# Designs tried in a protein design chat: VH-VL binders against SHC-transforming protein 3 (SHC3). Part 8

Target 1, 186 residues: SHC-transforming protein 3 (SHC3), of Homo sapiens (Human) (q92529r149to334)
Amino acid sequence: LGPGVTYVVKYLGCIEVLRSMRSLDFSTRTQITREAISRVCEAVPGAKGAFKKRKPPSKMLSSILGKSNLQFAGMSISLTISTASLNLRTPDSKQIIANHHMRSISFASGGDPDTTDYVAYVAKDPVNRRACHILECCDGLAQDVIGSIGQAFELRFKQYLQCPTKIPALHDRMQSLDEPWTEEEG

## First folded at step 22 (VH-VL)

Design f5 (from m1 with heavy chain R31N, light chain K57R)
Fold by ESMFold2, fold request of step 23:
Formats: sequence, structure tokens, C-alpha cells
Structure f5 (fold): chain C 186 residues (1-186), chain A 128 residues (1-128), chain B 110 residues (1-110)
Amino acid sequence: as target 1 above (186 residues)
Amino acid sequence: QVQLVQSGAEVKKPGSSVKVSCKASGYTFTNYAISWVRQAPGQGLEWMGRINPNSGGTNYAQKFQGRVTITADKSTSTAYMELSSLRSEDTAVYYCAREYIGSIYNPSYETDYWFDYWGQGTTVTVSS
Amino acid sequence: QSVLTQPPSASGTPGQRVTISCSGSSSNIGSKTVNWYQQLPGTAPKLLIYSNNQRPRGVPDRFSGSKSGTSASLAISGLQSEDEADYYCAAWDDSLSGYVFGGGIKLTVL
């Protein structure tokens, strides 16, 4: 995964996420990304959608999602996944749609496996703030894509754990993390 | 057509080891992790550990740490589980299962997954 | 000893609605999604419910899942003789850094 792995996928757009992923439990993070996929798919003309669409969103999930940004919606894009970033470019490489450094990415999720394959990820950037970005992956590619994202997350995490450090032991840093979280960027 | 085909039943003596195979077909082997789950006679399911065939990375349940080794051979699309220092309590049916990745939380590398396809099971009997 | 607690058995008659419970903690069900597996006699387990309440293709809609707090439930409406099986709840557990199953519940159809 040195220079990165590149896929051609369809970008559907993004939707703002109004709460930090750190402030939510894992199950809620997954539900947010699933709802984000649903909303963006409904907003994009001709996008493939889930055939199981009888669920209304919960009031809590509705309050966490903001406005959609459908710039580039439905466009085939070049996605490059590395331990440094997720980079989204137009196929001719003339425009950067987004470049999300690994530290700015909090969460990645697959869509429902018995519908059109999706990958969603939550990242922060200056243009979209914190947003859930939706990718449509065909031909079984979605699990390959999320697997590569997962490998990038794993390698970053393993490198972080393997580095010698002068800072206090992990349990001491966990005490700092127990302090109340206030208005944070990510 | 996704299939996981496991090796045949084995009878082992205490103190020996067993290596069970799980051959995958119908999908790209390196795109999905494989877990191993066992079931003792008349008892429930017990997760043993997992491997990512692409990276070779493993994670083992604490109970089996030091006795279990899970490997994968990309060239044959086959995962293996080896359990050493066998005891009569290790008599069980051993299943491999394909993981489907649901979600991944980056800061602490937490993964949510489930098992969408299972092998037929391999009976291992440990007796003297 | 199971991290996830299920009653050991349940029974019902054809057509009845049966609810199967699963209790956990904040390190598993309280913060993670719950999956359910069905194991028919003499066979391998099969995925029945994923992500708390989602049905894979081919699972009838008379099976439904739900989660509240540290507890999860599997409901089977219109019980049929083919539903006689063992049912397992499952989730990732942060404190164990591992996947955990409930002890299983044997459902008998009378």
C-alpha cells in the first residue's frame, strides 16, 4: 500500500454530519452512514438505490445529518487509498474532488450487501466540513475497496502502536481522553 | 457462487495437533477475512480467531492465544486453522466463516463484521 | 460464562409469535451491532439477521430483530415447523477484543 491502491468508482456526493463520530457509539455511527447513503441515493437522479426502503429514519438520525452536496454526483472517479490519505480525482486527473488525510477520516462503512454495493466514509475537509462521502462500487468491488481502506486504517494504527514514545503510558493518555469533549473539529 | 469447503473429519490423541483447511471459491479470496468458530458436542458457538488473507494479519480469542495458529495461502485460496496441545475438551466441530465488513472506526481501529457464508464444518475428536 | 446471555430453550406452536432475548453489556450490545445466526439440526450456522435488524436475501420477513440498550431481541412471527433450530446472538466485544456469541437457545416447534 506504499504509493496507494487506485480504484475507479462512482461518486454520489456527500452529506454533512453534525456530530463528531467520537461522540457516538459504534452502532450509531453505522446507522448514520446507512442513512447518509439512503439520502444521497434518493437525491441523485438515476443512482442505484436499496430495494428495502420501508424504514423511516429515526428522529435522532435525522438530527445528525445536514445538507447534501451533490457536486460531481454520479461521476466516475479515481479513488486512491494510501496510509496517508484518501484522494478523489476526476478520471482525467485534472480536478481534485477531495483529498482527505488519514487523520481527518474517522469512519468507513459498507452499505447493505443485498443491494447496490456502497462504501461510505466520514471525513473532515475545509469545503464540506464533516461529511459522509458516498461511493458506488460495482461488480463486487465494494468489499475490495472497504478492505483497502481498512488496511490503511490498520497499518496506520499498527505503526502508531509500534513506535517508541516519550509521552506517558497509554493508560495515562486514556485519562486525558476521559475529559469532557467540547466543540472539537473531528 | 460462494463456497467454503473444509477438510474431512479427524481423530487425534491428546497432546497432538490438528490442522483444518478451508478452501474458498466463487469470490476474490483476498477481499474477505476468514474466521474460525468451534462447537463442542451439545454446546454453543465459540469464536476462535480470524485472518485477513491479504495482509496475513490475525486476531485470536484470548482463550486460544498461544495454541491456535490461523494462516492463509493466497495461491490456493485456502485458509488453515491449527490447534496444538489438544485436550479432550477440544473435541468439537470446527467451522470456517467468511467475514463481511460492516464498518471500521479509524482512531482505534474497531471493526464490525458478521459471517455471511460458512463451511460445512470439520469434526475433530480428541480421545485416547 | 457466555458474555451474551440467552435463555437455554423456548417452544411454540405453529402460527405463534415467539420472541428470543439476548442480554449483553456496554462493551458489546450496548455499543455494537447485533447479529443473529440460525443453526438447523446437524447443519452449519446460517446468517439470519445482521446489523441489528437487517435480513439477508432469502430470509423471510417473519424474522425480525431489534436492539435497545444492552439487550437485543429476535422475533419469529407465524412460527413454522422448519423454524425448529438453535438461535445465537452475536456481537463484537471491545473489552475482550473478540467476537462473542450468546449461549444459544433451542427453539422447539410443538
Scores: ipSAE 0.631, ipTM 0.758, lowest interface PAE 0.6, mean pLDDT 84
Fold by ESMFold2, fold request of step 23:
Structure f5 (fold): chain C 186 residues (1-186), chain A 128 residues (1-128), chain B 110 residues (1-110)
Amino acid sequence: as target 1 above (186 residues)
Amino acid sequence: QVQLVQSGAEVKKPGSSVKVSCKASGYTFTNYAISWVRQAPGQGLEWMGRINPNSGGTNYAQKFQGRVTITADKSTSTAYMELSSLRSEDTAVYYCAREYIGSIYNPSYETDYWFDYWGQGTTVTVSS
Amino acid sequence: QSVLTQPPSASGTPGQRVTISCSGSSSNIGSKTVNWYQQLPGTAPKLLIYSNNQRPRGVPDRFSGSKSGTSASLAISGLQSEDEADYYCAAWDDSLSGYVFGGGIKLTVL
């Protein structure tokens, strides 16, 4: 990816995730991101809705999500995806809204072009702690976005497999939400 | 429009190799992985493996490990599946399929996906 | 044997509702999403249901999916003769580190 790939997407906000994604199975992680999208979209005026009915959330899923943060809700943003980070800026690039280092990102879920057009990702930062961030990606762009995120995850993971003993800076280690990769993990 | 066009039918002798191509068009090739699935006559679908075209990362079903090689050429937007040491039981229709990404778990790079577009299939017959 | 188990056949009459089952384990359906594929004779498979219960564009709303525990179901309401096909459930399997299909079920429209 070099310096990264940039998309213009709409930021809908985030919602705190009260459990580590590592402690959950894969299907539950996916269901959490769907529920997070639903809750944030309901809270944001004029957000796109799904045309299909959704299953009501289980008590378990409801207990995993905390408070929403809608500080930048509905803003068009510049999302830059690189092997180092997901970087969120205003479209004029005058201010950084968030910069999530790849080690602080645990999970991403793609959009549904014909029912919803969203990408959600779970990341840790000092402001929101562990939260699920919701992006609205117009006109089928969601798969391009999640594909680029996945490419960044894979390239970072393969770099880790070749150099699994790298020790992060003290600050980066304290900010990590994810279990570090090990030499023995594929 | 998304399209996956595969190479033509092949007849092979036991012990030889076959290489099937899958040319993609209508989307950004490097953003979607390609899987290969085969179907023996009168049988069900069998996943063989996959490739991420940008990273070159592959996963192979254990049954085919050591005999299958999946590659991708970004410059031509083409994926390839090569199966060596052919046997009569390798007679099948071979499909390429584009993966649609559902979710990705970063720490161990686990993906959940499905196949939204399929090639037309390539018939490979292994006979003496 | 297939990791995902489907009955070998099912049947129904036009206009009726048919439910097709798929059984797996905690390493696949129990922890991963389930997808469904339709295959008409002589053609490539087609995605019918993804992410347990979502329909891609162009799939009629008479098709629906559900999942409970380690089992999944595909329901077809308002059955039509064109629905006669093979149907496969599928999921990722952690223990195999691979994508798995059910054995397939032949649906006959009487």
Scores: ipSAE 0.617, ipTM 0.734, lowest interface PAE 0.6, mean pLDDT 83

Design f6 (from m1 with light chain W92Y Y99W)
Fold by ESMFold2, fold request of step 23:
Structure f6 (fold): chain C 186 residues (1-186), chain A 128 residues (1-128), chain B 110 residues (1-110)
Amino acid sequence: as target 1 above (186 residues)
Amino acid sequence: QVQLVQSGAEVKKPGSSVKVSCKASGYTFTRYAISWVRQAPGQGLEWMGRINPNSGGTNYAQKFQGRVTITADKSTSTAYMELSSLRSEDTAVYYCAREYIGSIYNPSYETDYWFDYWGQGTTVTVSS
Amino acid sequence: QSVLTQPPSASGTPGQRVTISCSGSSSNIGSKTVNWYQQLPGTAPKLLIYSNNQRPKGVPDRFSGSKSGTSASLAISGLQSEDEADYYCAAYDDSLSGWVFGGGIKLTVL
């Protein structure tokens, strides 16, 4: 339970995620985020254009990732992490780039140990549906960023374990995080 | 290059305590948790506990709860493990290890962490 | 007793493929990723496999990991004399709120 922590990081973009994280095993979730980092980096002008060694994506990984969205790509941003949300703004705080409620964020991952400057997270919103967002974090900052995200996840999870209705509330929370974002039924 | 350098071997009597140090270099100390793992002679690895050096928050294995104290000094980039009320069964090599955060699944708080760098180990012998 | 179960030893001859097993439960391997550590004689453990099946830089391609259910395996293809070591599986355990290791497998290269 904190007021939040703010970092300055580089936003590289996002890529569609076509499957729910709930429907995938943990290793697959991690592989998806690593592939997402690779694809977004390849697509961003002036980013690290290629990693040293890139395997062809598996048939499974290719079927799970969709199109990249490079709006705001390469921009330095202010990232605020709290138990309520992940907020991405311009450094002067004049413009919101994205605001993802913690309930809508299902997964966070660093890159491979040889690409330790990245953090990826999977979130949904009305505009992008489910997407993997890629952050470039300099000089070991990635571990601090993903650690703060993890702390927010942990605090909310532990709070749910102590709830008198924790079994139904836990199921509702997990289902909500992984469901497709849709504003209309049918 | 990441290094974890531990203090030298110690010989202790039963009932006393020992404090092992682990000095980190080559990275920002406060950005990675440090775990302590021990290995009795001819035995396997046993996790003792961990510390987040930034917050000072700790978690201890139940077996060591009440006997182990893990601390960190940000100014010297050094973690410490103190084990009290020593018994002959505490004779072991004690390792510090850096935790790397890989991935975290929010709905059930499932984590993918590992120990990417280890100290050289500190031999503690408990003998009358 | 180790929470994760490994046979105490394994052996192979140079060039062969060996498989090293690790068995756990739903509170650890069944729901958590597995990593593997190699410990050469007289040295500290070293990360060999992380995230079930990923190799750190510098670990040869002949080492591979897999996980199925509550069990994990480390395979070594093209066995070499320098592979003689102790191998530990590890995972976080929710019921114990901490890390657990296998008892270690002493691999002998004949």
Scores: ipSAE 0.687, ipTM 0.806, lowest interface PAE 0.7, mean pLDDT 84
Fold by ESMFold2, look of step 22:
Structure f6 (fold): chain C 186 residues (1-186), chain A 128 residues (1-128), chain B 110 residues (1-110)
Amino acid sequence: as target 1 above (186 residues)
Amino acid sequence: QVQLVQSGAEVKKPGSSVKVSCKASGYTFTRYAISWVRQAPGQGLEWMGRINPNSGGTNYAQKFQGRVTITADKSTSTAYMELSSLRSEDTAVYYCAREYIGSIYNPSYETDYWFDYWGQGTTVTVSS
Amino acid sequence: QSVLTQPPSASGTPGQRVTISCSGSSSNIGSKTVNWYQQLPGTAPKLLIYSNNQRPKGVPDRFSGSKSGTSASLAISGLQSEDEADYYCAAYDDSLSGWVFGGGIKLTVL
């Protein structure tokens, strides 16, 4: 599936993540995304009332999250999920808001039972720091979105097992999805 | 208010088949997978298979492969499980359950999902 | 013949802490998250713990879960009479390409 699948979702914003997902256990990764959803929803007008009342207390997790960026908060976007990337564009498709290569995305969460309309994912790129991005995906669409992201993760993982990319020894750790400075090889 | 409402109890003869329904409401049916799990009297839970209601794609436990057919009708928001060549050992309560995808870790492709809602169960008795 | 191994029963008195174990392998608990389901007599199973140690809304905080290696535990503190039920651990299993459950633990509150 080369061109991918496209969804119309609402971008709520992102929050800096101060630790590598690789350094955290699975439950902590999930709790970071739950906390990120909660904090961004508190800051963005018109978030669902049920979510606003369900703010998990998590002082210890707050040390892992940094500053939020609400530059595009609340904007409807076209999200395209492919084996190569998560691509976020304006509704008219004239402007790329973000393009996160699959190699740079470490974690995705569809939320807990109290936050079923949200998807969060952790990504980095060469010019930006690591951040957790929050999407609002109403009417059960979140499960389609996280399912498509999971399919892309699965295919990337299968490709890695078959044909791992080889690079010079000083760059051997650059093939990790959660490491800075990664190189593309054809 | 998510609900999974199953069809009523059935009594079947050995060698016949049974088709259990699971009607979903309170959510968009096509966006969540449905699994079927059974429980024989005094026994534990046993997963039988699943369906993606949007695509119709299925995955079955090997024990039931060739005997179980799981289907979905998008227009009525209803999943079905049909078990053929019934034997007395198939006497059980049959549950449908909705799958929820929680989190996915990319580097090692580690997934986290669970059954968040269950139907009330359908008792199937196989006797002569 | 459960793929996940649980003791068949456990018991405790009101107010006590009870720990319920579940053992698996690298193809399930070792690489996948563990869920726990509570089944009261004559009712459908109910999600009790997801993602190893998370509680859904409405589950009291006296229920807690943990996972280490290929084993998982459910702890119930401040035991109450309504906690008398069957408890199942569950996980996805890569080698079987499907879900596996423990055999269930019947918890009796004395």
Scores: ipSAE 0.654, ipTM 0.771, lowest interface PAE 0.8, mean pLDDT 83
Fold by OpenDDE, fold request of step 23:
Structure f6 (fold): chain C 186 residues (1-186), chain A 128 residues (1-128), chain B 110 residues (1-110)
Amino acid sequence: as target 1 above (186 residues)
Amino acid sequence: QVQLVQSGAEVKKPGSSVKVSCKASGYTFTRYAISWVRQAPGQGLEWMGRINPNSGGTNYAQKFQGRVTITADKSTSTAYMELSSLRSEDTAVYYCAREYIGSIYNPSYETDYWFDYWGQGTTVTVSS
Amino acid sequence: QSVLTQPPSASGTPGQRVTISCSGSSSNIGSKTVNWYQQLPGTAPKLLIYSNNQRPKGVPDRFSGSKSGTSASLAISGLQSEDEADYYCAAYDDSLSGWVFGGGIKLTVL
């Protein structure tokens, strides 16, 4: 990934996730992100997913997903993906929408056959706490985006395997995702 | 509608090569990886290799390494699989399939992938 | 031999519940999701289950998938004559940098 790869996508907002991804199984994690996509798309005018009647969510999923934050919803953004972070900026790069360090990102999803134009990822930040962020990525771009995120995850994981003494253990990595966001005094 | 349309049946001599095509339509060709899978008569599915059409990056199964070449033409949205030094054991139906990336869990790098669309298959018969 | 292990055959009568197993290792099923493909006679494989337990559109709810550890299972409830087919499990394998399939199960409806 080098300095990172940049995509132009539409930000649709985020929805709070009330449980740690670490405490859930993979299937549940996936279902949460898919449901998050559905809910946010329904809430944002002009989102393609808003027109598809979905089955009512399970009680379990409803208990895990909290309130939506639709600030910046519908905005075209610059998304930069690197091994360090996901950086979301306005097209003119004057405003940072979000800067999520990779260690704060627990899960990413390229959707399902019904939501192929969306990418969702779960991250912690001081504004949204733990939230699933939804990106609209049309015409298959979602696969490039999720592929890049996956590549970033993979590279970090490989680095961990090569240098287990220098990088937090898997357990520590998982714990770091549950720790409150502390502003690194830069 | 997403479609993968493969080239027609081939009859080849031992020692020759075969090149099967897979034309993609209904989506942006460069956005999805393509895999090749074969099935000998009465046998199971066997993965041969994959290509990222955008980067041209390939992965091959060890069994076919050095004998299989997978390529992609962006201009025609077509993936190709060439198998050389054909043997009778290479008699099979060859399929192309589109890969889909689902979800990824960062801490353990647990991943969710599947084949969502398949070509109709190409029968390759190797006979003396 | 297939990297993923499946019984070669299964059978059931109409209306019965049948379960098809798939076993792998930590480098595939243990760290990746499992998919199931149905192959009718003389046709290409079709996606039946993805992400361990999800059904594509058009797949009846009588088909269900599950995964635990390095094993996966496909369950078919209310077996019908049209369910007679070959069923394959599949997963990505990091150690192989590629895909692995089960040997396939021939399901016969008696």
Scores: ipSAE 0.907, ipTM 0.952, lowest interface PAE 0.4, mean pLDDT 93
Fold by OpenDDE, look of step 22:
Structure f6 (fold): chain C 186 residues (1-186), chain A 128 residues (1-128), chain B 110 residues (1-110)
Amino acid sequence: as target 1 above (186 residues)
Amino acid sequence: QVQLVQSGAEVKKPGSSVKVSCKASGYTFTRYAISWVRQAPGQGLEWMGRINPNSGGTNYAQKFQGRVTITADKSTSTAYMELSSLRSEDTAVYYCAREYIGSIYNPSYETDYWFDYWGQGTTVTVSS
Amino acid sequence: QSVLTQPPSASGTPGQRVTISCSGSSSNIGSKTVNWYQQLPGTAPKLLIYSNNQRPKGVPDRFSGSKSGTSASLAISGLQSEDEADYYCAAYDDSLSGWVFGGGIKLTVL
């Protein structure tokens, strides 16, 4: 697995997604991520998104998006994209903000025509559960970022098609990620 | 503001080649793929091919394979479409269009793409 | 031949609701989003609907898109004279590694 591609972007935080992306149609998935971009940008001070008064979000979208986690919001980060994971780290301290295995990432969006500088992706992790993570990408970098994510998705998909016998394991593992993290009370 | 400005109308003889230009402005040229689409008189839209200006990677429609060449000049933010061995059937308006990558669903690789900006079109007439 | 299938023409009266259909296959509409383009006479195509049902800025809400399976539809409510145009559906096709268009529908406002 090559070292992946690294981009410098701004992390804006994440917002909880209360429904599985699998349970939604593609249009709804897209709308959720775009709404997430809007909400997080509004919540983060200094986020350039002059969000012109968008129409109030639909009740449906509001029911799917939960609380925002703005930890690390506004930080410049190194984003490394590979077939294995999305890795988010601080350039200076090498502090890991997030390491999302590709299997845990269900959806990615390059934004809409009004949010072209943003990339959002939905991932599962122990800290944020299921959340949409928002990246600000300057100077049109968002298309490169989403393109790279797409390439990673494509490669995984092709691998999956070539090894159909591993299909149940991926489906089962993705289903197992929907199992509530029972805190093993040690 | 994003703009795609194409070269002027061309009149060509059968068997010759035509090269149409598409100058991009108002955005980072290398960040978006450019497609070429043509439209014969009174006909529908026909996709010809695409280029990633950053990598130089191209995809061509099978119909035009071997006859069309799409290139990009990063220094001038200009995409080119060259069509060789011209025929009367190649008489059309040729458009460049910017591709936008929207969303991608990982398990099934469902994807969301569209053309968000178009050039004004270049009329190419092939006549004896 | 267009990979996506559209009726060649449609018509309606002002104020009427008109629906334009687009049919494809699993390799395009079935696995990709559908876009709609409006082309006024003598002009370049313009993005009308993206991501199956999203409107770009400046597109009136009387335009709506939908997708189901391998088919898509564009609905125009409250038809106006300025809506007279050609309408094209489009999708990316993985099997072709490229874009496919519908044949286009000429919409006439009577």
Scores: ipSAE 0.851, ipTM 0.909, lowest interface PAE 0.4, mean pLDDT 92

